# Ledger of designs, part 20: VHH binders against Protein ECM9 (ECM9)

Target 1, 377 residues: Protein ECM9 (ECM9), of Saccharomyces cerevisiae (q02202)
Amino acid sequence: MQSSLPLCREFFEKITAYLDYHDFRLTITANQPSITLPYYVDEKAHSIELIIFKTTFLSLFQEAHTYFNKTFSDQSGISNENIYYMTVGFLLTTPENKTVYNVHEDLLKRYFQDNSVLVIPDLLVKEVRLIQRLLCSSNNRINKSSSLWILYRKLFVLSLDANTLVLPDILFVFHSSGSQHFSNYYCWNTARWFYDNLPYNKRIELFNLTKRFCFQNVKDCSSWSALAYMVCQQEEKKTDNIRDFQRLTSSFNVPFKINKVDLNFQVQPADAFTQELVKWIDRTYAADWPPYLCLLQITKFNITLRIEMDSVLLTWRNEILNFEENSGHIKMINNTPIVPEKFSNDLLTSVNFAHFGYKKLFLNKFLDKNKKEQSDS
Below, E stands for the ipSAE of ESMFold2; O stands for the ipSAE of OpenDDE; V2 stands for 0.75 times the mean of E and O plus 0.25 times the DockQ between their complexes.

## First folded at step 7 (VHH; framework vhh_8ghr_2)

Design n4 (from n1 with S58R; at its last look DockQ between E and O 0.01; V2 from the best seeds 0.00; counts 0 for: pae E 23.6 > 2, off the site)
Fold by ESMFold2, look of step 7:
Structure n4 (fold): chain B 377 residues (1-377), chain A 121 residues (1-121)
Amino acid sequence: as target 1 above (377 residues)
Amino acid sequence: EVQLVESGGGLVQPGGSLRLSCAASGFTFSEYYAIGWVRRAPGKGEELVARIYPSSGRTSYADSVKGRFTISADISKNTAYLQMNSLRVEDTAVYYCARESFYGTEGFDYWGQGTLVTVSS
């Protein structure tokens, strides 16, 4: 071997290769009898998939782990580059190993202060590619790694002090990562963080992507919660995200100041979005809870919107009463409308039980919040 | 502060039975949360073994334990239980009680300390 970590180095080169693509996916899968290579690249006009076979994945872990243990024996071959490649192997195989994560971060931080610490060409660009493409993994241990999403925030902050636009396609990451795992909390929580800290033009792009994703992925509760957040920008969470950004810029000595106008601007007014969502629910007979919960979250503390909801509540209540008179009482178990057995093979009636059931659930939760607010006075 | 405290782990022989308990505080079982039992076996990752919504009694199980394990809850005691019957060596693991977030099955937001179950002669 030319280096002490040939497998981890090969992985780094494969995952950081510059390829002209619009969509990226990282897949770890069982070995295929017809394919003997450690990696397979499926490249199409607008997308690329990097496939890592299971034995290659395990070999990467074994190599990184062996090198990690070597650092305690004071053996020759210990270098900053080898430590970096070892940590790359761990970020793929055990991304929540905090000891290794901290070593990786320390090397990056030292590199930004003194570029001779790591002699790897285009390191910042390659590091951003590494993290972005790991987050596009279909493996939920990697895709949902809080450590990797936190590192992505840190790379964004570090890139503000660099001469490289290292996060040029934030939209691509959230779309690809969100698509790889249903209701990815860490993905969409990071989208909220970026929304609060991005400049106006990127904030618009992220809002529109999130909105489009929600209507294309109606059952994805994490994306709908992020959309609700972006519409109303909950005061306490917004403050937390801005404070975290400021802490990171101070911690890395990055001279950056957010434009206050950008932080206070909404892309779409909450009343306009609320009207759009109610109309969409009614037109499509929406039969999944996340859109209703989104509406509940937006109206929670906005008295003007709550008043505007009066006509909607009356209309929905009458619809529910008429439906129950004709089809029977809607039972709820675990906040889920129950379709009576006699209708289980009737798709239209099953959708109606879900639709009117979720409207009923929304009304109950909306009225309970009003009661709590009044009793607190 | 939400807390989950497991008890009932120990050493049992193959074919034996064991009952785990999970006492919850900081929230009530009448709320719309789920309680899950997650195990970590030697050489394996985490496996969601069983889930219950205490407010409704709805349950689900991993294929590996169906018919052998039963999850239940006592709302008045704010406690969930995992009855493990016909235990096998492969059931040896640390068992964690965890609360599932309100917004579905994604993400456990609170975990217990774990209790060790060893199935061996």
Scores: ipSAE 0.000, ipTM 0.092, lowest interface PAE 23.6, mean pLDDT 81
Fold by OpenDDE, look of step 7:
Structure n4 (fold): chain B 377 residues (1-377), chain A 121 residues (1-121)
Amino acid sequence: as target 1 above (377 residues)
Amino acid sequence: EVQLVESGGGLVQPGGSLRLSCAASGFTFSEYYAIGWVRRAPGKGEELVARIYPSSGRTSYADSVKGRFTISADISKNTAYLQMNSLRVEDTAVYYCARESFYGTEGFDYWGQGTLVTVSS
């Protein structure tokens, strides 16, 4: 029986091809006159790129939409398989459509409760790859889709079968997605979620990946926030993400639970990381706020770290004073250091104003917090 | 199918040594699994003797065997070991190898058939 959704089906087949490849890139681009095919696949030695042209994209939407309207108007002859492909088309074209999302999730739930509902071989593996590849797409709307990231968490829970898990690719997804679009809150929020719900070795890997990412992307506030969370989590031991995991397992009737929450795990001691971060800031002359904010968050949480920071604070204070004596007072507007106009063309001096300005801001915020804590004690 | 097969048990004199092996099949030693040795002595309850996370090499021991027993794993062979030194009469038990999944049901999800260790003069 010819699928009533041939285009959506074709898309699903294309995006779930090469299941063993983690470096799969989905690109949505304008039509090219020289290419008449609906898709272009660029196969490289270690990576695959699936290119969807705008016309194809729109056609997929139209097909899915047409079927949607038919399904809701006439409930006769509805195939769960067709509904699934419909939802796949919408996950690409309208990922934030809640109705479609719910339908999709419901199908997955039913499938795992009753394998007879959807007759798609290796559906879970393909589903995971589908969502991973969508999240790693070049399209900002898809990459930053809160719905897709939530779905990714759910799929992780559903895939807690040793034979169906594609866990090694999780790190790649964060790196790839984060690299394509900066300050992806949902990406790095999901990274936090995974950090809390992964085994120790995977936590270490994720932590190191995040740390490296942050050091390479100094302006990415979302990743730095995630890094701060990961460092603090060793002491703070928040259980929100774990509870969410449990909720999801219950929701999907998955028999797997986190057997033992290791709340005493140490990936990198907070003091060691703090020292590393301070050295990095000084070495690189960090001229953006996220690293300082990360430091501030970590030091606010740990009183012991505050004490250790005293020497750093004194050093930075002296550096700032010396800089201001030589270059002038650093002015702040809305917590942003202002570079005097006379230095606007001097890159080194401009960077220094930002660097020492953010040090100054850090010191001020650090001291203000200490005063409040002393007044409340 | 997940299987754990113990070997190396036997009769030994007090102060002697034995090395138990646990050959695992149906799964690979990864960061998602721990291997434990659990012993059951006659008339006594189950005691977790040692635990290892093969992927990280992290180990833990019961106080009763600390300093005497060493748990290890060979990832290449997918086999866990329990080196038992300075054996005592009270160490007499059936020793079970068991798998603990990070994601799973409570406790150990798969058990071997056990191997008997008898320490007697």
Scores: ipSAE 0.426, ipTM 0.747, lowest interface PAE 1.1, mean pLDDT 90
ESMFold2 (binder alone), look of step 7: mean pLDDT 82; pTM 0.831

Design n5 (from n1 with S101T; at its last look DockQ between E and O 0.01; V2 from the best seeds 0.00; counts 0 for: pae E 20.5 > 2, off the site)
Fold by OpenDDE, look of step 7:
Structure n5 (fold): chain B 377 residues (1-377), chain A 121 residues (1-121)
Amino acid sequence: as target 1 above (377 residues)
Amino acid sequence: EVQLVESGGGLVQPGGSLRLSCAASGFTFSEYYAIGWVRRAPGKGEELVARIYPSSGSTSYADSVKGRFTISADISKNTAYLQMNSLRVEDTAVYYCARETFYGTEGFDYWGQGTLVTVSS
């Protein structure tokens, strides 16, 4: 029986092709006059790029939408397979549609509860690849879709149960997605979730990946926030993400006996990381707030770390004072250092104003917190 | 010309409520657009707080505001809203409404001027 959703099916086949390739790029672009095909695939030695043109994208939406309307108006002749392809079309075109999301999730649940519901070979592997590749798409709406990231968490749980081979690619997804779009909150929030729920070895890898990413993307506040969380988690031992994982396992009837989550893990001692971060800040003359904020967050929760920071604070204070004596007082507007107009064309001086300004801001915030804690004790 | 105009910001105490409005002009709410509320707190960067597809009513929220904030849209008025309840000090930010295109590779293509929300005791 010819699928009533040939376009959505074709899309699914295209996006789930080359399942062994982790470096798969989905690109949505304007129509090109020279290309009449609905898709263009650029195969490179180590990467694949699937290009979807605007017309194709719209056609997929229209097909899915038409079927959706038909399904809800006439319940006769509904195929679970067709519904699945419909939802796949919508995950691409309207990923934040809750109704579609629920339908999609329900199909997955039924499939894993009863394999007779959907007759799609290797559905889980394909599903995981589908979502990974969507999350790594060039389209901001897709790769920053909270719904898709939530779905990715669910699929992770299912993948663990099924012992699928796609788990090693998780780190690539964070790197790829995060690199394509600045400050992807949902990406890095999901990274935190994974950090809490990954095995120790993978947790270390994720931590190192995040750390490297942050050092390369100094302005990315979302990634730095995630890094701060990961460092603090060693002491804070928050269980929210773990509980969510458990909830998901229950929801999908996954008999996965979550071994007692070892909350007593250490990836990198907080003091060691703090020292590393301080050195990095000084070496690079960090001129953006996220690194300082990360440092502030880490030092807020650990009294011992605060004590160790005293020497750093004194040094920074002296540096700031020296700078202000020579270059003038650093003014702050809305917690942003202001570069005097006379120095606006001097890149080095501008960077210094930002660098020392954020050090100053850090010190002020650090000291304010200490005062409050002393007053409450 | 496409314009988004935010209103409703102000000073509130912790635990208080505010309702932000985003009046859109130059385009109509359709299946081709999403409206997002994005906030920028001093030193924290940009955070997508909530998103709505006005045509379908589908909504999504950041975890930080789930259960507290509600995004809605009135198609007849071409206006989106953000109901903020149980406000916390950390919710202090400039709140922007922004338009997101259906097929664009770029994030939000149009932004409002922003409205300041200050949560302070």
Scores: ipSAE 0.000, ipTM 0.168, lowest interface PAE 15.8, mean pLDDT 88
Fold by ESMFold2, look of step 7:
Structure n5 (fold): chain B 377 residues (1-377), chain A 121 residues (1-121)
Amino acid sequence: as target 1 above (377 residues)
Amino acid sequence: EVQLVESGGGLVQPGGSLRLSCAASGFTFSEYYAIGWVRRAPGKGEELVARIYPSSGSTSYADSVKGRFTISADISKNTAYLQMNSLRVEDTAVYYCARETFYGTEGFDYWGQGTLVTVSS
């Protein structure tokens, strides 16, 4: 072969490989004791995991960096394809290098104007697959890369008018990427962006995915905040992400027709979700703040919602009073319930201090909003 | 306790149609699970031909069956269906109904026993 950049090319092909019925997972990890393999493919009946070791990543960076320095010297052997593969090497190893990111994006933009700019089979499909699988990687530098998440949004927009149908696998990307880093801000901020701009059926899928993720990852503030955002979009729609989508379609000259069905933001009604969340808090003795903050964020002080919450507030107030009479006043530091030292070895009582403490905090914040609203009227 | 029972297989001529059914028990389609149809032809590996998330209605198809096969679900009957039209000899296989977790990260966790589809003259 007359190939340059053999490592960059090899990993591009492995990461972008077509999988008909296998889930793909990319794992980047430190070298294991006594293991000298550069990478490993773990194939199971219905899934594939590509495991790349740190020393191989360093070699990949060195290959890409050497080629990048060659482009400054204007040496022979420079081609658009080799520049593309070099930028792939940087996206894999140092995705926040803005100079190389801009080169990568410019090549893609030129490719969309003239497909002969890059002679790589199925490039758009492979590019989307590459970015999705990078965002699902175990490496926090890659998983949390704002540049890669922004590129993912751009690729979605480009896919809407491409000759090649490319549809992001939303169920896999957000679940997998969210699981790789606790409270992944860029992942869940991008989930909000997609929620606002997806077709109706996919919007429902994303809502249900986010909801399930939250209940399985109770302490994850970023996912609970995204869930609250999604519930609230049906009540009072924010347009920031919609305007950004419109900006991108204009920037890429993508002619876009919106279906009226896809303007529908109705998912689980806010009152129904509120009832479900309250029931869950009570049944599980929820002892973490994010579900309570989510409840605060979605509650509106309209007559119907306030009537439903009035009975909840009364019940919770009575529970808190009874607990405090039996176990002592709940002390708060920085809005966090404190377990008294005398109960520190009592697991049940410790959970109850957190549970009733957060209910008390919720009530105080909810009632303060009601007092201000009544005072203003 | 999760059980998947396939039915509707048989012998059919090329160009014909069949409808496969998958009756589920031990879970409900209102939960966040996907139902897939996987086929295994003699001497070949497994191929996922169609997938549906009944709770959301999301579907996907293998390229080999796109436009000919339709997957659907009836939540009230807890049953998934695969409508197979314009059948070809190459569609001959044992067809398995399988349940995938909502996230799809571990593939299918429960499988039926399979139903044989034979396409020949």
Scores: ipSAE 0.000, ipTM 0.132, lowest interface PAE 20.5, mean pLDDT 81
ESMFold2 (binder alone), look of step 7: mean pLDDT 80; pTM 0.815

Design n6 (from n1 with S58Y; at its last look DockQ between E and O 0.30; V2 from the best seeds 0.00; counts 0 for: pae E 17.0 > 2, grease 24.4 > 24.2)
Fold by OpenDDE, look of step 7:
Structure n6 (fold): chain B 377 residues (1-377), chain A 121 residues (1-121)
Amino acid sequence: as target 1 above (377 residues)
Amino acid sequence: EVQLVESGGGLVQPGGSLRLSCAASGFTFSEYYAIGWVRRAPGKGEELVARIYPSSGYTSYADSVKGRFTISADISKNTAYLQMNSLRVEDTAVYYCARESFYGTEGFDYWGQGTLVTVSS
């Protein structure tokens, strides 16, 4: 029986090809006159790139949309398989469509509840790969889709139940997605979620991945925020993500629950990380706010860390004073250091103004917080 | 079939040392599992003495044994160990090794048969 959604089906088959490859790149691009095929697959030694052309993309949308209208107008002859492919088409083309999302999720729930465990793994693996590859797409709208990231969490839970989880690929997804589009809030928010719900070995890996990413992407505020969260969890011990995991297990009738996570687990001692971060800031002459903000967040909740920071604060204060004496007073506008116009063409001096300016901002904010805490005690 | 087999128990004088072993089979020491030593003393309830996640090396101890006991694991042998130093009379108990899944049922899902440790003068 010819599928009523041949294009969406074809897309699904292509996007779920090469299931063993984690480095799968989905690219949506303009039509190329020299290429008449709906898809182009570039196979490299260690990576695969699936290229979808604009016409193909639009055709997929049209096919899915046509079927949607038919299905909701005529309740006769509805195939779950066709509905699934329809939703797959929409996850690509309109990932933030809530109606489609709900239909997709409900279909998955029904499928996993009604089918034998023996058949479930194949579809689940494909589903996971589908979502991973969408999240790693070159398209900003897809990559930053809150709906898809939520779905990814749900699929993680389902994968655990089916024992089909490919945990190593999770780290790749964060790195790949985050690298393609900076300040992806949903990506790194999901990283926080996984941090709280992964085994300790994987948690360590995720932490190190995040840390490396931050040091390579100094301006990425979302990743730095996630890093701060991970470090702060040692003290804050937030349970929101764990509770969400439990909620999802219940929602999907997963027979197991996450065992009590030891919230005292430390990937890296906060003091050690703080020292590392301070050294990194000084060594690199960090000229963006996120590293300083990260430091501020980490030191906010730990009195012991604050005490240890006293020497750093004194050193930075002296450095700032010395710089201002030699180069002039650092002016701040909206918490941004201003580089004097006379130095605008001097890269080194410009960086120094930013570097020492953010140190100054850090000190001011740090001291202000301490005063407030003393007044409230 | 998942099995845990304890060994190394016996009689020891106060201040002495023992090393318990827990040989695991039917599963591997992956990131999904922790191994715990649980002891049951006569007339007392169960006490989790120590826990290890072999893959990460993360360990935790009961306050009663901190500084005296060391839990370790050899992944290559799929075996967990409990080094007990400075043993006290109150450490007398049957010691069980047990598996805990990171994901799964709450608590320990598999237990060994236990090994008796008697600390007596």
Scores: ipSAE 0.459, ipTM 0.757, lowest interface PAE 1.0, mean pLDDT 90
Fold by ESMFold2, look of step 7:
Structure n6 (fold): chain B 377 residues (1-377), chain A 121 residues (1-121)
Amino acid sequence: as target 1 above (377 residues)
Amino acid sequence: EVQLVESGGGLVQPGGSLRLSCAASGFTFSEYYAIGWVRRAPGKGEELVARIYPSSGYTSYADSVKGRFTISADISKNTAYLQMNSLRVEDTAVYYCARESFYGTEGFDYWGQGTLVTVSS
């Protein structure tokens, strides 16, 4: 009376369970002597952590691997459902196994063409939960899996025809996953892809989510670069993301008509955002580079913004000169301001060296762009 | 059931003003849908004259009405407005309030019944 793949099926039930969550974290950790269960759920008012203990993780791999080998020998117990649960186990334990990924994807494609292929209730919703919650893992092999992020794009496309609850709840993953891994390139590149392919109301939501994340995580370069992308709009990169979306809709036979887009639409005009960012830098004495780099990226290809920056450049230059006159020359090593040893215990002075140092670096890089363009004329 | 109800139409002299209202039910403006005003003049097709995304405040206008018409929204009342100033005889039309579809800037999925605006001496 032993069912095939009991561990992988139990994992699927736990990772796809409905939970009233606002934030999710998946953790794989060492076994604790005081806890004998294979899983532990730490529930708080607005957040949930699902903990998978190491021995459970290894047992899931072994179970999936054993079943995979069984498919080569034509043993009993082979079914579409068992193949699906086997692939779920591999998505957790070895998410970059391309053979298993392709099997998982092929089953999903077949299911969406013929729902009798898999008799699992609410499979689309559960599949989306599975992938979203895997991407909320603190484990970098899972969170950084390019295959899982690509599968998430594919699930979005598949969901368009189904009009499922997935569409209202597409965006939380960027906050949750971004918070689990500093400067997560795959997460924020996927956010750019979504931004280019979402309807305007969801673009507004994603922009505001990204902006809040950046100001709450000032050192996160990948999120600031995504925000700059959303503000400045780059035709080549936008075209690539739209082509990929079109390729996926064709590949899955999703009947989705391409709507006209207003290429000039912006959630926040670039000049308004630039003014806001400059004011924020000045008011907070911003002492980290990513906001300044964001400003450089926004102004790179916009002549009117470059002209509008003239007064900012003059003001910052005068501030830097006055600071250096009063406190000493700002030394730079590998584009990083150095705080003199005599001020190492003075937090305010240390911040000022970083703040005015990064303003100095910004000016140097901004003028270098401008000099290069002027010499080309 | 999504419903849009227009009011505020009527007869006005050239150079005059009118304010149209569109009360929405079955969805909320906090859901980030755009609201548009579309007009149909006798013997002519439909023209989108103004659009607003109430939550963000983003607006756009047809060239024919720029500087004369202003679209606005009150999220607390779930109502959009079209202030029409410096009205011309050519603005005579039935004006419809419409909700933009989930995918697209030109597609509208729900329409009001329309309100007649007549600009004549």
Scores: ipSAE 0.000, ipTM 0.191, lowest interface PAE 17.0, mean pLDDT 82
ESMFold2 (binder alone), look of step 7: mean pLDDT 83; pTM 0.839

